# VH-VL binders against Chaperone protein TorD (torD), part 29

Target 1, 216 residues: Chaperone protein TorD (torD), of Ferrimonas balearica (e1svr5)
Amino acid sequence: MDEQEIREEVALAERRATLYWWFASMLCRELDSDQLNTLCSESGRVLLDALAEEPSLAPGCQKLRRALAGVQVLATPQLELAADYATAFLGDHLGSAPPYASVYVEPGGMMFQHPHQQMVQWLQQWQLAVSFDGNEPADHFAIMLDLMGNLVLKGVDSPEAQSAQSALLAEMLPPMRRWVTQCQRQPGFYAALAELLLAFVSLDQTLIEGEFSLAQ
Key: E = the ipSAE of ESMFold2; O = the ipSAE of OpenDDE; V2 = 0.75 times the mean of E and O plus 0.25 times the DockQ between their complexes.

## First folded at step 24 (VH-VL; framework fv_ixekizumab)

Design t5 (from s3 with heavy chain S52T, light chain K35R; at its last look DockQ between E and O 0.69; V2 from the best seeds 0.00; counts 0 for: pae E 3.3 > 2)
Fold by OpenDDE, look of step 24:
Structure t5 (fold): chain C 216 residues (1-216), chain A 119 residues (1-119), chain B 112 residues (1-112)
Amino acid sequence: as target 1 above (216 residues)
Amino acid sequence: QVQLVQSGAEVKKPGSSVKVSCKASGYTFTDYDIHWVRQAPGQGLEWMGIITPYSGRTYYNQRFKGRVTITADESTSTAYMELSSLRSEDTAVYYCARDYGRGPHFDYWGQGTLVTVSS
Amino acid sequence: DIVMTQTPLSLSVTPGQPASISCRSSQSLLYRDGRTYLHWYLQKPGQSPQLLIYKVSNRFSGVPDRFSGSGSGTDFTLKISRVEAEDVGVYYCMQATHYPFTFGQGTKLEIK
């Protein structure tokens, strides 16, 4: 590769990693006022517009825009969105969608199963924190996305990290597909976010396979 | 309406195998796990195993020592339980049950299939 | 395997009177996620089991409010505030916190 090609590869990796971390930050906890303001700011609009230039992401971006518009007209948008977060991801009701891979791939739908153990090993291998706090499963999608972002950057100079990306995607995508289906049963911001996330991760998988172009 | 309809009663000889079917309807088959539970005459309930139809992954009660095989056919929305090396003590009503999906608990049950093992 | 012990194994109740069934596990049913996967089923005569209570205290859809569940750790209780004729059958507790899932012996409820 020439110097220009290397620069382009690095730039692409940085963009990919930034998006993974963006999604991770949206899922690790309810959005605070600053996050919501940023998301609804010109900066947020520019980000979504850029993503929407990718045909496979355009529908998800439009859905997310509509959902955000619905939130902004509320009297207390941050609190309402926080309630939606709790209902979608933290609740123990029929329609809840816990964001843990184990719930969707292992028989019984229990937490702290094989995907959690796998993530603990990978996080240790790549010298990252094993959990958000005390008893948080390592297979929380936000943690998996965070790891992916780190691996994307490391992958610029490490074939091992490139292989690890493929392995992580293989662990993420199956449970994420089922998780998104569950999220879709409750329309709203987080359902839209989940759908866009799945579209992005799916697209990124094609990049790893050599069939990808991400808009700048 | 969610329904689990099981195959009819079976009479088997010791040493043979039996395969019971459980036809699911009224919901997306691959979204819910299926359990198998049996009940000997006048006795309590015994959990046999679980399958995730989406992936085909299974867990079994090791008390059956590998005699149980649980499978699922997405195309027909049908789960199967095969029990080999049948013994007289395997005489029981066998139930399939749907896992509610928010922790392992059974919200819908089949009508049961009587399997009689006798020489 | 976790052993589930129910008491009593049988009880006869006058309609309108309360009933209580105990279920004890040989070890704690509290899972790492903070939940306790202890459930109650009723098997009416000649029928398949049906779900009554899930995760200790949650009534399944359609279950009358005269049924209630409580407990923690290793000790659990199913209560019927006012027994009715339709409540006749065998009640089972089941733990699903650890494989293999295991049931209590069953408690037969009859009407006097």
Scores: ipSAE 0.727, ipTM 0.870, lowest interface PAE 0.8, mean pLDDT 94
Fold by ESMFold2, look of step 24:
Structure t5 (fold): chain C 216 residues (1-216), chain A 119 residues (1-119), chain B 112 residues (1-112)
Amino acid sequence: as target 1 above (216 residues)
Amino acid sequence: QVQLVQSGAEVKKPGSSVKVSCKASGYTFTDYDIHWVRQAPGQGLEWMGIITPYSGRTYYNQRFKGRVTITADESTSTAYMELSSLRSEDTAVYYCARDYGRGPHFDYWGQGTLVTVSS
Amino acid sequence: DIVMTQTPLSLSVTPGQPASISCRSSQSLLYRDGRTYLHWYLQKPGQSPQLLIYKVSNRFSGVPDRFSGSGSGTDFTLKISRVEAEDVGVYYCMQATHYPFTFGQGTKLEIK
């Protein structure tokens, strides 16, 4: 691979990793004031415009813009987003959609089983500094997205990291599809974010499949 | 209204197999797990296994290892339990039960299917 | 397998009086997520079991507030503050913290 091809591959990997980490930061907890201000600024508009150039991402971008506009006209936008986060993701009732893979694929929705154990193994293998204790399942989608961003960047010069991307997507996408469907029962900012996220990860899976075929 | 309707009573010979169906209605079938529980005459309840219809994943009680197969058909919203190599002690009422979700507990039960194993 | 032991196995209660059923597990039912998957079911005569209480103390929808559950670790209790005629049947505790899931032997409640 010549210098131009290497620069293009690195630039693509950096772009992909940045998006995975952006989604992870948006999902990890309710947005704080700085994140909300950035998203509502020209910088956020440019980001959403760029994402919307891809046809499969445009519907999610549109919904996210509408949800942002709706929140911004309220007296306390950050508090409204915190309430939306709690309604969408927190609680044990059937109306919530907790953002953990185990909820959607493990029998009984039991935490700390195979989806969690697989993530612990991967995080240890790739030496990611994430705090885990007995009360924090590792299969939270934000943690999976953070790992994916790291694997994307490492994959530039590691065949193992390239293969790990496919393995992580295979673990992440099935529960994520079910999660996003459940999120739509609670329309709002986080339901729109989840829809956009699924579209992005699905698109990235398609690109990885084509990329691997050409690279060999 | 959530409803689980099971197939009718069966009389079987030792060594044969039985397949009991459980037709679900009133909810999105793939959103909830299905368990199978049996009750021998005059006895308590015994858990047999679970299926997650969305993923197809199953777990079985080891007491039935190799004899129980649980399946689900999304297109008909129906779960099945097949018990092979039947013995007389397998005579029982077999129930399907829906998992409430968010930790396993059974909120709705089928009406039960009596399976009698006799020679 | 986790053994679930209920006491008493039979209970005869005057209507309007309280009733208490104990359930003991052979191992702690506290799960790693901080929850305890101990549930109570009632099987009325000639019927399928029905859920009363889930995760120790949560009443299922439609269950009267005279039913309450309590306990932790290995010791659990179902209480009925005022027994009524429709409460007759067999009460089962069940644990779902460890595979395989297991039930207690049942406690038959009768009106005297």
Scores: ipSAE 0.395, ipTM 0.749, lowest interface PAE 3.3, mean pLDDT 89
ESMFold2 (binder alone), look of step 24: mean pLDDT 93; pTM 0.951

Design t6 (from s3 with heavy chain T30D T58K G101S; at its last look DockQ between E and O 0.67; V2 from the best seeds 0.00; counts 0 for: pae E 2.7 > 2)
Fold by ESMFold2, look of step 24:
Structure t6 (fold): chain C 216 residues (1-216), chain A 119 residues (1-119), chain B 112 residues (1-112)
Amino acid sequence: as target 1 above (216 residues)
Amino acid sequence: QVQLVQSGAEVKKPGSSVKVSCKASGYTFDDYDIHWVRQAPGQGLEWMGIISPYSGRKYYNQRFKGRVTITADESTSTAYMELSSLRSEDTAVYYCARDYSRGPHFDYWGQGTLVTVSS
Amino acid sequence: DIVMTQTPLSLSVTPGQPASISCRSSQSLLYRDGKTYLHWYLQKPGQSPQLLIYKVSNRFSGVPDRFSGSGSGTDFTLKISRVEAEDVGVYYCMQATHYPFTFGQGTKLEIK
């Protein structure tokens, strides 16, 4: 394999990992003032413009940009986003959409069962520390996204890590599709973020499937 | 509104199988889980198992030792329970029940299906 | 398996008087997520069971406020503040914290 192909593979992996970690940071808790200011700044506009260059991501980017504009004209934008986060994700009825895989695939939505146990195994296997507080089940989508970012970088030099990406996506995407559908019951910033995230992960799965086919 | 309509009563011989259907209406089928519960004549309730129609994931009460199979068909909004190797003690009314949200509890029940096992 | 024990197994109550049904589990029903999956059902004569109370104390939609649930850990109570003729039937507690899910043996409520 020539030097240019290796550099291109590393650069692609770095961009993919950066996006997985960006979504994880946006999802793990409500945005703080610095994150909101950055997203509303020129830097945020450039990021969303870059994402929107991919046609499958453009609708989600547009919705997210509209939601940001709507919040920015309010008296307390950060407090409104905190309320949106709570309404969208914090609750125990069908009107809210908690961001945990178990809610959408485990019978009864019971936490700490197979989806959690699988994540604990993977985090141990790859020797990763989570930056969440210690009480969250390990199948929070933000934790799954953080793991995926790590596997993306390790996959450059590790066929095992490359194969693990497909395994993690197989566990993450089915519950995520249901999660995003339920997020649409509570329109707003976080519903738009969830839609964009699903589009990104779905696109990445498609590219990995094509990449594996071409490489093998 | 929300309804679970079960198939009709059956009389079966020991050693045979029975398959009871549960047709759901009035809600989005794959948003809720389906449980099966039975009640022998003059007895209490016994939980048999659960299926999540969206994921296909399921759990069974192990006292049935693989004799019970629970399935769901999303295209017809119908759940099924099949009990094999029937014994006389399997004579019971079999109920399907819908699982509410965020913690298993049964908010709506089918009308029940009497299965009689006799030689 | 978790054994659910109801007392009494039978009640005969004068209309307008209170009733109380106890449910005890062989193990704590507190789940790792901080919730307690203990539920109450009523099976009226000739009918399917119906949900009354879920997660210890939450009344299901359409259930009169004369029904209340309480308890924690292993001890739970269903109370009817004033019994009416429509309340006759068999009351069951059920735990859904541990597989397999299990029911109490039932409490038959009759009007005197």
Scores: ipSAE 0.455, ipTM 0.771, lowest interface PAE 2.7, mean pLDDT 89
Fold by OpenDDE, look of step 24:
Structure t6 (fold): chain C 216 residues (1-216), chain A 119 residues (1-119), chain B 112 residues (1-112)
Amino acid sequence: as target 1 above (216 residues)
Amino acid sequence: QVQLVQSGAEVKKPGSSVKVSCKASGYTFDDYDIHWVRQAPGQGLEWMGIISPYSGRKYYNQRFKGRVTITADESTSTAYMELSSLRSEDTAVYYCARDYSRGPHFDYWGQGTLVTVSS
Amino acid sequence: DIVMTQTPLSLSVTPGQPASISCRSSQSLLYRDGKTYLHWYLQKPGQSPQLLIYKVSNRFSGVPDRFSGSGSGTDFTLKISRVEAEDVGVYYCMQATHYPFTFGQGTKLEIK
């Protein structure tokens, strides 16, 4: 591989990792004022426009834009969005969508199952410190996405990290698909975000398996 | 309407195997886990195992020492429980049950299948 | 395995009178998520079990408000405020906090 090809590979990895971390940052907790402002700023619009150039991401981007437009006309956008976050991800009601992989793939649908244990091992293996107390599983999708971002960067010059990406996707995608379906039962910003996330991760899987194009 | 319809009664000899079916209807099959529970005549309930049709993942009661095999067929919306190396003490009514949402409690039950093991 | 112990194993109740069934677990049923997966089932004569209470105190759909569940840790109780003829059957507590899931011995409720 020549120097230009290497630079292109590095650039692509950085782009991919940035998006993983972007999604992770939006799912780990309620959006703060700065995050919401950034998302609704010209910078945020440019980002979504760039993503929308990818045909498989365009529908999700449109939904997210529409959802954001709906939020911005509210009297207290941040508070309303925070309430939506709580309802979607932290609620203990029928129809809530807790963002933990174990809930959707493990028999019984309980937290802290195989995906959590797997994540603990992977985080240790790749020397990524994640603080979680007894009530926070390591298979939170934000944590999984964060790990993926790190693996993408390491994968530029590590076949082991490339293999780890495939393994992580295999663990992440099945529960995420069901999670997104659950999110869609409550339309809104986070449903739209979840849909776009799934589209992105699915697209990224095609890169790992073959060809990939991501607009910037 | 949610329904779990099980296969008919079985009479088996010791050492043989039995496979009980549980046909689900009235809901999306892959969205709910299926449990198997048995009840010996005049006795209480014993949990045998669970399967997630979506992921195919399973957990078994180790007390059965590997004699239990639980499967699910999405195309027919049917769960199966196979018990091998049958013994007289395996004589029981076997139930399939649906796990409600994402909490391990059983909201719907099959009508039960009597399996009699006798020489 | 977690051992579930019910008391009493049988009770005869006059219609309109209250009933109480105790269920004790050999270890705490509090799970890491902060929830307690203790459930109650009723098996009427000649029928399959049916769900009454889930997660200690939540009545299943269609279950009369005469039924109530309470407890924490290792001690749980099912109460029927006014027993009716249709309440006859065997009541089971079940823990689903740890594999394997386990049931109590059952409590047979009869009408005097």
Scores: ipSAE 0.804, ipTM 0.897, lowest interface PAE 0.7, mean pLDDT 94
ESMFold2 (binder alone), look of step 24: mean pLDDT 92; pTM 0.947

## First folded at step 25 (VH-VL; framework fv_ixekizumab)

Design u1 (from t3 with heavy chain Y27F; at its last fold request DockQ between E and O 0.74; V2 from the best seeds 0.00; counts 0 for: pae E 2.2 > 2)
Fold by ESMFold2, look of step 25:
Structure u1 (fold): chain C 216 residues (1-216), chain A 119 residues (1-119), chain B 112 residues (1-112)
Amino acid sequence: as target 1 above (216 residues)
Amino acid sequence: QVQLVQSGAEVKKPGSSVKVSCKASGFTFDDYDIHWVRQAPGQGLEWMGIITPYSGRKYYNQRFKGRVTITADESTSTAYMELSSLRSEDTAVYYCARDYGRGPHFDYWGQGTLVTVSS
Amino acid sequence: DIVMTQTPLSLSVTPGQPASISCRSSQSLLYRDGKTYLHWYLQKPGQSPQLLIYKVSNRFSGVPDRFSGSGSGTDFTLKISRVEAEDVGVYYCMQATHYPFTFGQGTKLEIK
């Protein structure tokens, strides 16, 4: 591979990792006022415009813009988003959609079981720590997305990290599809964010499968 | 309304197998887990295993390991339990039960299927 | 396997009087997520079991408020504040914190 191809591969990996980490930051906790202000600023508009250039991402981008516009005209936008986060993700009933892979693929939705143990093993293997509540199961989608961002960067120089991307996506996408479907039972900002996220990760999987097939 | 309708009673010889069906209606089948529980005549309840139809993941009570197979067919919203190498001690009513949601607990049960193992 | 021990195994209660059923587990039922997966079921004569209370103290939809659950760790109690004729049947506690899931032996409740 020549210098230009390496530079392009690194740039692509950096863009992919940035998006994985951005989604992780949006999901790991309810947005604070600084994050909301940034998302509603010109930089947020530029980001959503760029994502919407991809046809598969455009519907999610439009829904997210609409939800943001709706929140901005309210008296306390951050508090409205905090309520949406709680309605969407918190609780032990089918009206909520907790953002953990275990909920959707582990019998009984039990935390700290196989999906968690697999993630702990991967985080140890790749010597990663994430800024998360130490009591959170490791199969929280935000943690999986953070790991993916790291694997994307490491994958530039490591065939093992490239293969690990495919393995992580295979574990993340099936529960994420159900999670996103369940999020739509309570429409709002976070349901739109989840839809956009699934579209992004699904697109990335398709591109990786094409690249992996050619490289293999 | 939520319903779990099981197949009819069976009379089986020792050494044979039985496959009990559990047809679900009134809810999205793939959103729930299905458990199997049996009750021998005059006795208490005994958990046999669980399947998550969406992922295909299963756990069996080790007491039945090797003899119990639990499966699900999403297209017909039906779960199955097959018990092989039947013994007279396997005479029981077999129930399927739906897992209500977050954390395992059984909110709806089938009507039960009597399986009698006799020579 | 977690052994679930119910006491008493049989109750005979005058209508309108309270009833109390104890359930003890051989190990703590507190799970790492801070929740306790201890449930109560009623099996009325000739019927399938039905859920009464889940996760120690939460009444299932349609269950009268005269039923209540309490406890923690290894010791749990189901109480019926005023027993009615419709309460006849066998009561089971069940733990779902540890595989395999296990039931208590059952407590048969009858009206005097």
Scores: ipSAE 0.601, ipTM 0.827, lowest interface PAE 1.7, mean pLDDT 90
Fold by OpenDDE, fold request of step 27:
Structure u1 (fold): chain C 216 residues (1-216), chain A 119 residues (1-119), chain B 112 residues (1-112)
Amino acid sequence: as target 1 above (216 residues)
Amino acid sequence: QVQLVQSGAEVKKPGSSVKVSCKASGFTFDDYDIHWVRQAPGQGLEWMGIITPYSGRKYYNQRFKGRVTITADESTSTAYMELSSLRSEDTAVYYCARDYGRGPHFDYWGQGTLVTVSS
Amino acid sequence: DIVMTQTPLSLSVTPGQPASISCRSSQSLLYRDGKTYLHWYLQKPGQSPQLLIYKVSNRFSGVPDRFSGSGSGTDFTLKISRVEAEDVGVYYCMQATHYPFTFGQGTKLEIK
């Protein structure tokens, strides 16, 4: 691989990782005022415009833009969005969508099941356990996305990390699909975000599977 | 309306196997878990196992020592419970039950299937 | 396995009078998520069980407000404020905090 090819590979990895971390940062906790302002700023617009250049992501980007526009006309956008976060992800009702993989793929829908245990093992394996305090299940989608971002960067020069990306996606996507459906029960910013996330991760999976298959 | 309709009564000999079906209607099959519970004549309830049709994942009561097999067919919205190596003690009414998968509580039950094991 | 113990195993109640059933677990039913997965079912004569109370104190849809559940840890109670003829049957508590799920022995309620 020549220097130019290496640069392109690194740039692609950085782009992918940045997106994973971007989604993770919006799901790990309620958005503060600064985060919301950033989303609605020129930098936020540029990011969504860039994503919308991908045909499979364009619909999700448009939906998210509309949702953000709806939030901005509110008297207290940050507080309203925080309430939406709480209702969608922290609520205990039929319409809630707790962002934990175990809930959607494990029998009984209980937290702290196999996906959590798997994530604990992976976080330890990749020396990322220090970022997990144990207060919440390790299969929170934000944690899974964070791990993915790290694996993407490590995967530039690690076949093991590339394989780990595929394994993580296989663990994350099935529960995420059901989670997104549940999120759609509460229309708004987070439903739109979840849909865009699923589209992105799905797209990324096709790319990873193709690249990984070629590397074998 | 939500319904779980089970197959008819069975009479089996010891050592044989029985497969009970549970056909679901009135809801999206893959959105819920299906449990199996049995009740011997004049006795209480015993949990047998659970399946999540969406993922295909299952848990069994280990008291059955591997004799229970639970399956689901999305195309027909039907869950199945097969019990092998039947014994007289397996004579019971077998129930399927629905759970939406947020801390198992069974909101809808099948009508039950009597399985009689006798020589 | 978690052992669920109900008391009494049978009771006869005059219509309009209250009834109370106790359910004790051999270990705490509090799960890591902070919830307690203890449920109550009623099996009327010749019928399938039906859900009454879920997660200790929540009435299932269509269940009369005469029924109430309470408790924590290892001790739980189902109360019927005014027993009616339609309440006849066997009541079961069930824990779903730990596999395998287990039921109490059942409490048979009859009308005097």
Scores: ipSAE 0.855, ipTM 0.921, lowest interface PAE 0.5, mean pLDDT 94
ESMFold2 (binder alone), look of step 25: mean pLDDT 92; pTM 0.945
OpenDDE, look of step 25: ipSAE 0.792; ipTM 0.888
ESMFold2, fold request of step 27: ipSAE 0.488, 0.532, 0.453; ipTM 0.794, 0.805, 0.773
ESMFold2 (binder alone), fold request of step 27: mean pLDDT 92, 92, 92; pTM 0.947, 0.947, 0.948
OpenDDE, fold request of step 27: ipSAE 0.842, 0.000; ipTM 0.916, 0.494

